# Designs tried in a protein design chat: VH-VL binders against q8ixk2r445to577. Part 25

Target 1, 133 residues: q8ixk2r445to577
Amino acid sequence: FFGMLQNKGLTDYCFDYNPPDENQIVGHQVILYLCHGMGQNQFFEYTSQKEIRYNTHQPEGCIAVEAGMDTLIMHLCEETAPENQKFILQEDGSLFHEQSKKCVQAARKESSDSFVPLLRDCTNSDHQKWFFK

## First folded at step 13 (VH-VL)

Design qc17
Fold by OpenDDE, fold request of step 19:
Structure qc17 (fold): chain C 133 residues (1-133), chain A 120 residues (1-120), chain B 112 residues (1-112)
Amino acid sequence: as target 1 above (133 residues)
Amino acid sequence: EVQLVQSGAEVKKPGSSVKVSCKASGGTFSRWAISWVRQAPGQGLEWMGVIIPYFGTANYAQKFQGRVTITADESTSTAYMELSSLRSEDTAVYYCAKSRYYGRSAFDYWGQGTLVTVSS
Amino acid sequence: NFMLTQPHSVSESPGKTVTISCTRSSGSIAYHYVQWYQQRPGSAPTTVIYEDNQRPSGVPDRFSGSIDSSSNSASLTISGLKTEDEADYYCQSYDSSNKHWVFGGGTKLTVL
């Protein structure tokens, strides 16, 4: 699966990654932004290694969850996907992070009109449902 | 260093078409967003559209839909803007501009501009 | 759709501080980044502020950008005004409703 990774509950919002340096793409947080459908910062790939890969730039990035965090941070992809980069995109649209045993949920940033994907306890909320478009 | 070099000035008759080129160097052209912006004499900047060569995706300002075509040749790192059915009001300097991420990033590099004059 | 409104012109003496406003007609000014471009006479635009308040390399720290949600406007502030700052300045933001970039009408800055 590849393309825009869009949230079901938070309509028209997609995974979005806009690092300050296009030549140094790792270490920043993945956010949610209104979908534009042009690719680039909103183009992701779910791989057979259970990665959510950001392959618009080289070297390619893979979304990871760092220890003790609930945010999604871009790391470099590795030959063998590390445990903190493994996600299961389930048939029902839930995006499950194996290591934390949490689900990715679209959430509003505190005191902000912006949104981010955060790890939360798994529920049947549409805000935890994702699909590629 | 990134550079955008545009084709030379054009003089066109009403009803004709013009195709302006924008040659990029100094980076990964294919993954950029290349926008076209025009500026009529004594007027402000007007966004016309964008192309992202790597994805082959393009988007146009509603005002120019059906009349403008933006293309890109990755092999030559060149973007093109073709405007058809030219009218006197299309007389302007046309700029190409590079940005990192569409909808987010600034136009961090600009071409030198191409004057297109439409007159009978 | 929205518009970005700028004053047509501003003027000030060298060494002084000027502020150019950019007001968004609808939608939150804070949600989409505002960019500022400088265009000197006879030249192509150049970026002076990106992502609301960031300065590109080479742009002096006399240039600063800010966002005011209460007035739904962005501002470009130029301190220690120099003759070389005389130019047209344009704000820009993204319209997610139609996925277009939108420019302000531009502001002519005259250094007296």
Scores: ipSAE 0.900, ipTM 0.954, lowest interface PAE 0.6, mean pLDDT 96
Fold by OpenDDE, look of step 13:
Structure qc17 (fold): chain C 133 residues (1-133), chain A 120 residues (1-120), chain B 112 residues (1-112)
Amino acid sequence: as target 1 above (133 residues)
Amino acid sequence: EVQLVQSGAEVKKPGSSVKVSCKASGGTFSRWAISWVRQAPGQGLEWMGVIIPYFGTANYAQKFQGRVTITADESTSTAYMELSSLRSEDTAVYYCAKSRYYGRSAFDYWGQGTLVTVSS
Amino acid sequence: NFMLTQPHSVSESPGKTVTISCTRSSGSIAYHYVQWYQQRPGSAPTTVIYEDNQRPSGVPDRFSGSIDSSSNSASLTISGLKTEDEADYYCQSYDSSNKHWVFGGGTKLTVL
């Protein structure tokens, strides 16, 4: 699967990654922003290694969850996907992070009108449902 | 350093078309969004449209839809803006501008501008 | 759709501080980055502020950007005003509803 990764509950919001330096794509947080469908910062790929790749840049980035964190941070992709970069996009649309055993949820950023994907306990909420478009 | 170099000034008759080029250097053209912005004499900046060369996707301001076509050639790192059915009010300096991403990022580099004069 | 409203002109003496406002008619100013561009007479625009308050390399720290959510506006502040700062200044932001960029009407800054 590839393209925009859109949330079901938070209508018209997609994964979005726009690091301040276009030549240094790692180390920043993935956010949610209104879907534009133009690719680039909203283009992702779910791979057979269970990675969510940001692959419009070289080297390619893969979404990771750092120890003790609930945010999605961009790391470099590895030849073999590390455990903290493995996600399962399930049939029901839930995006499950294997290592933390939590689900990715669209959430409001604190003290902001912005939104971010965060790891939360898995529920049946549409805010935890995702699909590629 | 990134540079955008545009084609030279044009003089056109009403009803004709003009195609302006914007050649990029000093970076990865395919990663960018290339927008076109015009400025009529003594007026402000007006966004016309954008293309993402890597994806070949373009979007246009509603005002110019059906009359403007933006294209890109990745092999030459060149973006093009063609405006048809020219009118006198299309007389303006046309700029290409580069941004990192669609939407939130700034136009961090600009072409030098191309004067297009439409007159009978 | 939204508009960005700027004052038509501002003026100040060298060494002083000037502020140019940019008011967004709809949508959150806090969620949509504002950019600022400087355009000297006869020249192409150049970026002086991006993402609300960031300065590109080469832009002096006399230039600063801020946002005010309560008034849904952004501001460009130029301290220690110099003659070379005389130019038109444009704010810009993104309309996520129609996926268009929007410019303010521009502000003419005159250094007295």
Scores: ipSAE 0.815, ipTM 0.933, lowest interface PAE 0.7, mean pLDDT 95
Fold by ESMFold2, fold request of step 19:
Structure qc17 (fold): chain C 133 residues (1-133), chain A 120 residues (1-120), chain B 112 residues (1-112)
Amino acid sequence: as target 1 above (133 residues)
Amino acid sequence: EVQLVQSGAEVKKPGSSVKVSCKASGGTFSRWAISWVRQAPGQGLEWMGVIIPYFGTANYAQKFQGRVTITADESTSTAYMELSSLRSEDTAVYYCAKSRYYGRSAFDYWGQGTLVTVSS
Amino acid sequence: NFMLTQPHSVSESPGKTVTISCTRSSGSIAYHYVQWYQQRPGSAPTTVIYEDNQRPSGVPDRFSGSIDSSSNSASLTISGLKTEDEADYYCQSYDSSNKHWVFGGGTKLTVL
């Protein structure tokens, strides 16, 4: 799978990566932003290693969740995907983080116009359903 | 340092086409959003469209849909804008400009501009 | 489609303060970043304000940007006007419906 990774419940919002320094992509949080349809900072692919890859940069970035955290952070991809970078995209659209046993949910930051993907206990909410377009 | 250098001025007849180049240096061309903006004499800025070279995908302002083609050549780090079926009102300075993130970021680097004059 | 409307011209004396407005005709101005560009004749535009109210390095702090949700407008304010501020100024915002950029009509600033 590859393209813009969109949320079913929060319509018209895509995974978006907007690091402060475009040449230093590691260590910043993935956000959700209005889909622009042009790829670039909203282009991701889901690999056979269960990675969510950010393809606009070489070397490519891979989404990870650090131990004890609920935020999705950009790491460099490795030849063999580390456990904290493995996500299972289920047939029902849920996005399960294997190591933490939690699901990715669209959430709004407190008192802001920002939306972010966060790990939460798995439910059947449309805010936990994702698809590529 | 990022630099965008455009091709020279052109004089064209109505009904013909023009292709303006924008050569990039000082960064990673494939990662940029390269927009084209024109400005008729004494008038304001008008966004024409954009390309992201890595994807080769272009998006055009509705006004120019069907007449404009924006392309990129990664081997030479050069973007191109071609405007067809030229009319006298297409006389303008044409700029290329880059942004870091499409849909959010300012145009932080601009080419010097290319004057295209459409006259008989 | 929306428009960004600016006054065609403004003028003020050196040392004074001027404000240039940029009114969005539809959709909320508050949810899409506004940029401001300065342009001298024969030159490419340069950014003076980005992301509503931030200044690039090298832009003096007498330049400021603001958003007014009640009038659905953005403003560029230049205090302590200098002769070198004489230029055209353009606002810019994003059209998320059509996924393209829109520029305001431009404002000619004359510093008497």
Scores: ipSAE 0.042, ipTM 0.666, lowest interface PAE 6.7, mean pLDDT 87
Fold by OpenDDE, fold request of step 19:
Structure qc17 (fold): chain C 133 residues (1-133), chain A 120 residues (1-120), chain B 112 residues (1-112)
Amino acid sequence: as target 1 above (133 residues)
Amino acid sequence: EVQLVQSGAEVKKPGSSVKVSCKASGGTFSRWAISWVRQAPGQGLEWMGVIIPYFGTANYAQKFQGRVTITADESTSTAYMELSSLRSEDTAVYYCAKSRYYGRSAFDYWGQGTLVTVSS
Amino acid sequence: NFMLTQPHSVSESPGKTVTISCTRSSGSIAYHYVQWYQQRPGSAPTTVIYEDNQRPSGVPDRFSGSIDSSSNSASLTISGLKTEDEADYYCQSYDSSNKHWVFGGGTKLTVL
């Protein structure tokens, strides 16, 4: 699966990654922003290694969860996906992080108008449902 | 450093077409969004459209839809803007501009501009 | 759709401070970054402020940007005004509904 990774509950919001330095893609947080469907900063791929891969050309970035954190941070992809980069996109739309045993949820940021994907206990909320479009 | 170099001035008849080029250097062309912005004499800046070269996806302002075509050649790091059915009010300086990402990123680098004059 | 409204012109003497406003007609000014561009006569625009209040390298700290959510407006402030600051200034922001970019009408700054 590839394209925009869109939230079901938070209508018209997609995964978005826009690091301040286009030549340094590692270490910044993935956010949610209104979908534009043009690719680029909103283009992601779910791979056979259970990665959420960001289309950065070379080198490629993969979403990771760092120890003790609930945010999604961009790391470099590896030949063999590390445990902290493995997700299960289930048929019901839930995005499950294997290592933390939590689900990715669309959540409000400090700004009332801003949103981010965060790890939370798994529920049946549409804010934890995702689909590629 | 990133540079955008545009093709030279054009003089066109009404009803004809013009194609302006914008060659990029000093960075990774395929990662960017390239927009086209025009400015009529004594007027403000007007966004026309954008392309993301790597994906080949383009979007246009409603005012120009059906009349403008934006393309890109990754092998030469060049973006193109073609405007058809030219009319006198299309007389303007046309700029290409680079942004890091679609949406909230600034146009951080601009071409030098290309004057297109439409007259009978 | 939304519009960005700027004053048509502002004037001030060298060494003084001038502020150019940019008011958004709809949508949150705070949620969508505002950019500011300087255009000297006969030249292409250049970025002087990006993402509300960030300065590109080479832009002097006399230039600053701010956001006022209460008035849904952005402001470009130029302190210690110099003759070289005489130019047209444009604000810009993104329309997430139409996926388009919108420019203000521009402000002509005259240094007296």
Scores: ipSAE 0.895, ipTM 0.952, lowest interface PAE 0.5, mean pLDDT 96
Fold by ESMFold2, look of step 15:
Structure qc17 (fold): chain C 133 residues (1-133), chain A 120 residues (1-120), chain B 112 residues (1-112)
Amino acid sequence: as target 1 above (133 residues)
Amino acid sequence: EVQLVQSGAEVKKPGSSVKVSCKASGGTFSRWAISWVRQAPGQGLEWMGVIIPYFGTANYAQKFQGRVTITADESTSTAYMELSSLRSEDTAVYYCAKSRYYGRSAFDYWGQGTLVTVSS
Amino acid sequence: NFMLTQPHSVSESPGKTVTISCTRSSGSIAYHYVQWYQQRPGSAPTTVIYEDNQRPSGVPDRFSGSIDSSSNSASLTISGLKTEDEADYYCQSYDSSNKHWVFGGGTKLTVL
């Protein structure tokens, strides 16, 4: 799968990546932003290695969760996907992070109008349902 | 160092077309969002449209839809803006500008501008 | 879509503080970043504020940006005003409905 990774519950919001320096993509948080349909900072690919790849940068970035954290951050992709970069996009739309045993949920950033994807205990909430478009 | 260098000034008659070039250097041109912004004499800045070369995606301000075409040639790292059916009110300086990201970021690099004069 | 309204001109004496407003006609100013550009005659614009209140490298800290949700406006504030600050200033924001960038009408700053 590839394209805009959208949330079912938070309508018209997509995974979005905006590092402060477009040439230094490692270590910044993935956010959610209104889908624009132009590709670039909202274009992601789901790979056979269960990676979520950001291909607007070369070399490509892969979404990861560091041990003990709940935020999705950008690492460089590796030849063999590390466990912290593996996500299972299930048939029901849930996005499961194998290492942590948690699901990706659209969440409001504390006291702001901003939204981010975060790991949470898996539920049937539409805010934990994702699809590519 | 990112640099945007535009083609030289043009003098055109009403009803004709103009094509302005914007040659990029110092980065990964194909993944940039390259916008065109114009400024008539004594007037403000007016966004015309954008292209992202790698994705081949373009978007135009409603005012220019049907008259403007923005294209890119990745092999030469050059963006183009073509404006057809020129009128005297199209007399302006035309800028290309690069943003980091679609939607939320500023135009962080600008070309030097290209004066297009439309006169009979 | 929406308009960004700026005063046509502002003026102030050297050493003083000036504030240039940018009011969004519809939709919340707080949902999308506001950028500010400085333009001197005959030159291309340059960024002085991005992402509401961030300064690019090389822009002096006497330039600051802010958002006021209650008036649905952004502000560019220039303290310790210098004659070199005399220029046109434009705000800019994103129109998510049309996927476009929108500029304000521009403000001529005169340092007298």
Scores: ipSAE 0.546, ipTM 0.849, lowest interface PAE 2.0, mean pLDDT 91

Design qc17
Fold by OpenDDE, look of step 15:
Structure qc17 (fold): chain C 133 residues (1-133), chain A 120 residues (1-120), chain B 112 residues (1-112)
Amino acid sequence: as target 1 above (133 residues)
Amino acid sequence: EVQLVQSGAEVKKPGSSVKVSCKASGGTFSRWAISWVRQAPGQGLEWMGVIIPYFGTANYAQKFQGRVTITADESTSTAYMELSSLRSEDTAVYYCAKSRYYGRSAFDYWGQGTLVTVSS
Amino acid sequence: NFMLTQPHSVSESPGKTVTISCTRSSGSIAYHYVQWYQQRPGSAPTTVIYEDNQRPSGVPDRFSGSIDSSSNSASLTISGLKTEDEADYYCQSYDSSNKHWVFGGGTKLTVL
């Protein structure tokens, strides 16, 4: 699966990654933003290694969850996907992070009108449902 | 350093078309979005549209839809803007501008501008 | 659709501080980054502020950007005004609804 990774509950919001340095793409937080469908910062791929890869440019970035965190951070992809980069996009649309055993949920950023994907206990909320478009 | 170099000034008749080029250097063209912005004499800046060369995706301001075509050649790191059915009101300096990403990013580098004059 | 409204002109003496406002007519200015561009006569625009308050390398720290969500406006502040600062200044932001970039009408800054 590839393209925009869009949330079901938070209508018209997609995964979005815009690092400040276009030549150094790792280390920053993935956010949610209104879907534009133009590729680039909203283009992701779900791989057979259970990675969520960003933008297919080399070197490729993969979404990871760092220890003790609930945010999604961009890391470099590895030949063998590390445990903190493994996600299961389930048939019901839930996006499950294997290592933390939590689900990715669209959430409002504190004291902001912006939104971010955060790890939360898994529920049946549409805010935890995702699909590629 | 990133540079955008545009083609030279154009003089066109009403009803004709113009195609302006913008050659990029000093960076990774395939990572960018290239927008076109025009400025009529004594007026402000007006966004016309954008191309994402790597993805081949383009979007245009509603005002210019159907009349403007923006393309890109990754092999030459060149973006193009073609405006058809030219009218006197299209007389302006046309700029290409580079941004990192679509939407939230600034136009961090600009071409030198191309004057297009439309007159009978 | 939205508009960005700027004052047509501002003027001040060298060494003083000027502020140029940019008011967004609809949509949250806090959620959409505002950029500022400087255009000197006969030249192409150059970026002086990006992402609300970030300054590109080479732009002096006399230039600063800010956002006021209560008034849904952005501001460009130039301190220690210099003659070379005389230019037109444009704010810009993104319309997430129609996926267009939008410029303000521009502000002519005259250094007296």
Scores: ipSAE 0.807, ipTM 0.930, lowest interface PAE 0.7, mean pLDDT 95
Fold by ESMFold2, look of step 13:
Structure qc17 (fold): chain C 133 residues (1-133), chain A 120 residues (1-120), chain B 112 residues (1-112)
Amino acid sequence: as target 1 above (133 residues)
Amino acid sequence: EVQLVQSGAEVKKPGSSVKVSCKASGGTFSRWAISWVRQAPGQGLEWMGVIIPYFGTANYAQKFQGRVTITADESTSTAYMELSSLRSEDTAVYYCAKSRYYGRSAFDYWGQGTLVTVSS
Amino acid sequence: NFMLTQPHSVSESPGKTVTISCTRSSGSIAYHYVQWYQQRPGSAPTTVIYEDNQRPSGVPDRFSGSIDSSSNSASLTISGLKTEDEADYYCQSYDSSNKHWVFGGGTKLTVL
C-alpha cells in the first residue's frame, strides 16, 4: 500500500511530515494536515515488514513510537524493522501498534489548532480507521 | 548548495509561446516542489503552478489553466514552464522557486528571474 | 478562494518602527502558516519570516511576525529601520481548497 494515508473520521486529513529542516528528518512528530494529493510530504508506503515508510528522504524514514510515548515520530528505517516501527493495518482499517497494544487515532493536539496521530486504546471509532488512496 | 539558474530574457510576439527553463543543483531535484511565479512590471507576485518531478504531479492556478504547462527533465535536473497564446499582459519576470514541502513551507530558493517581453 | 490584502505603501524614518498588515478575506489566517518575503529592486524575493514568526538564518531580530486572529490578519514588524530595508514586502499563505499558494498584493516600504 502506498500514497496518502487518510483518516476516515477526520475527513480530508492525511499523514503529513514536515520537519523544520528537510535534511534532518529524525525525531520529529508526524502530523495530520489537509490532503493535497501531490505526493512528497504526504506520500507514505506500508511495507511487508509492517513499516509506515517515508521515502521522500534518503536514507528513508520509518514511523516509530518510543517506549512509554503516544506520539508517532520519525526514525531511520533499518534492514529488519524494529518492533517499535511495526504497525498492523487491519482489514477494518484500524492501525494497530503491536508493541504498545494500542491503535492510531486522529486527535486534536492539546491547546492547539492542529491535529496529530496518537496512540489510544483501541475502539471502533472512525477516528481510528485509516486507508491509502 | 541549492541553486536555481534560469534561461535568458526573451522577446515574443502576441499569440506565440515561450518556454523558460530552471536548472537545479545541490539536492534531490526529483523530490522537490518547484513553483513558477511571475511579476509584471510594477506589480506583485503571482503564483502560476508547481511540479514535483518524481511523482509527476502538477497543479496550476486557475487563471493559467489551459495556457501553462510545467514539466521537468530529471536527467538534466531542469524544470520548464511553457506559456502559450501570449498577450501583452504576459510581459513579466518569471521566477522558479523551491519550497521545502508542499502546502506549508516558504519558497526558500529562487531563480534569478527571466524577463519575457510580449510586444506588438 | 481568498485574498491577502496589504497596504500599497508605507513610509517611516530611519530608526523607527513600521508594521505591515496582511488581512485574509475568508477562512482563518491562523490555520495556515504565513510567510513574508522582501524584494529589493532588481532582485528575486527572499524570505524574512516563515511559519508566522520564525526568522531564517541571517535575518536580524528587528524583523518579527505576528498573527491576530480577531482581525484575521498577519503583521510584519520592522524595528530600528535602516535605509537598506527599503523594498517591497509580500505576505503569502496556502489555499487548502485549491491546493495553491496565494501572495498578498505587496507593500512598498520607503525609508526616508
Scores: ipSAE 0.552, ipTM 0.852, lowest interface PAE 2.0, mean pLDDT 91
Fold by ESMFold2, fold request of step 19:
Structure qc17 (fold): chain C 133 residues (1-133), chain A 120 residues (1-120), chain B 112 residues (1-112)
Amino acid sequence: as target 1 above (133 residues)
Amino acid sequence: EVQLVQSGAEVKKPGSSVKVSCKASGGTFSRWAISWVRQAPGQGLEWMGVIIPYFGTANYAQKFQGRVTITADESTSTAYMELSSLRSEDTAVYYCAKSRYYGRSAFDYWGQGTLVTVSS
Amino acid sequence: NFMLTQPHSVSESPGKTVTISCTRSSGSIAYHYVQWYQQRPGSAPTTVIYEDNQRPSGVPDRFSGSIDSSSNSASLTISGLKTEDEADYYCQSYDSSNKHWVFGGGTKLTVL
């Protein structure tokens, strides 16, 4: 799968990655922003290794969750996907983080009008349902 | 460093077309958002449209839909803006400008501008 | 669909502080970043504030930006005003509905 990774519950919001230096893509948090359909900072690929790749840059980035954390951050992709970079996009639209046994949920960033994807206990909420477009 | 260098001034007759070039250097042209912005004499800035060369995706302001075409050539790192069916109100300086990310970023680099004069 | 409204002109004396407003007609000003550009006659615009309140390198710290959510407006403030600050100033924000960029109408700053 590839394209804009959209949330079903938070309508018209997409995974968005906007590191301060467009040539240094590691270590920043993935956010949710209104979908624009132009590719670039909202273009992601789901791979056979269960990665969510930010592949509009070389070397490519892969979304990860660091141990004990709930935020999605950008790491460099590796030839064999590390466990913290593996997500299962299930048929019901849930996006399951295998290592933590949690699901990706659209959430309001604390004390703001901003939105981010965070790991939460899995539920049937539409805020935990995702699709590529 | 990033630079945007535009083609020279043009004088055109009403009803004709103009194609302005914007050659980029000093960065990763294919992944940029390259916008075109015009400014009529004594007037403000007016956004016309944008392209992301790698994706070939373009978006145009409603006012110019159907008259403007924005393209890019990755091999020469050059963006183009073509405006057809020219009218006297199209007399303006046309700028290309680069932003880092679609949607939220400023235009952090601008071309020098290209004066297009439409005279009858 | 929104407009960014700026005063047509402002003026102030050297050494003083001037504030240029930019009011968003619909949708929250706080939801999308506001940028500010300076344009001198015959020159391309240059960024003086990005992402609401950030200064590019080379822009003096007497330039500052702010957001007022209650009035749905952004402001560019120039303190210690110098004659070299005399220029046109434009605010700019993103139209998420149309996926377009929108400029304010521009403000001519005169340093008397």
Scores: ipSAE 0.386, ipTM 0.799, lowest interface PAE 3.1, mean pLDDT 90

## First folded at step 14 (VH-VL)

Design s106
Fold by ESMFold2-Fast, scan of step 16:
Structure s106 (fold): chain C 133 residues (1-133), chain A 120 residues (1-120), chain B 112 residues (1-112)
Amino acid sequence: as target 1 above (133 residues)
Amino acid sequence: EVQLVQSGAEVKKPGSSVKVSCKASGGTFSRWAISWVRQAPGQGLEWMGVIIPYFGTANYAQKFQGRVTITADESTSTAYMELSSLRSEDTAVYYCAKSRYYGRSAFDYWGQGTLVTVSS
Amino acid sequence: NFMLTQPHSVSESPGKTVTISCTRSSGSIAYHYVQWYQQRPGSAPTTVIYEDKQRPSGVPDRFSGSIDSSSNSASLTISGLKTEDEADYYCQSYDSSNKHWVFGGGTKLTVL
């Protein structure tokens, strides 16, 4: 699976990775931004190891959630995917983070009008439903 | 560091086509968004379209759809803009410009511009 | 589709402050980044403000950007005007519906 990872509830928003330095690809939070349909920094790959990979850069980045946190951060991909980098894309479109037993939800970033994906208790909300486009 | 260098001035007849090149250096050309912007004499800036070289994906302003084709060659780090069915109203300086993230980032580097004159 | 409207020209004396507006005809100015470009005669444009209010390295702090949601406008403010500030200034913002960039009509700044 490749494509722009779009939210069903926030219909115009896609997973987006916009690190401030072209030469430093890891350590920053994954955001949601208006879908532009051009690939680039909104293009991700869902792998057989249940990773969400950022393919637009080398070395490849993998989305991870640090212990005790609810934000999605870009880390370097590993030969064997660690548990914090594994997400299960379910039939209903939910993106389940098995290590935390939570679902990825489109949410407004605190103190801002911007949006980010966050781990939240699983619900049947369209804000927790994702699809590749 | 980063440079965009465009091909030289062209004089064309109405009904013909022109292809302008934009050679990039000093960064990750394939990962950028390369836009084309024109400016008629004494007029403002007009966005024509964009390409993401890595994906080969292009998008065009409605006004130019069907007449403009933007392409890129990653092996030479060169973007091209071809405009067909030329009219005298197409006389303008054509710029290529780089942005980091399409739909968000500013055009942080520009080519020097290419004057295209359309006359009979 | 929308338009970004700028005054055609503004003028002010050296040392004074000038503000150039950029008004969006439809859709919110606040939820799409606004960029500002400076163009001197015979030259390609250069960025003076990006993402509403950020300055590139080398741009003096006399240049500032702001957003006013109530008027649906962005503004470029240049304080302590110098003769080298004489140029055309363009705002730019994004059309998410068409996935296109839109430029304002441009403002000629004269410093006399």
Scores: ipSAE 0.637, ipTM 0.889, lowest interface PAE 1.7, mean pLDDT 92

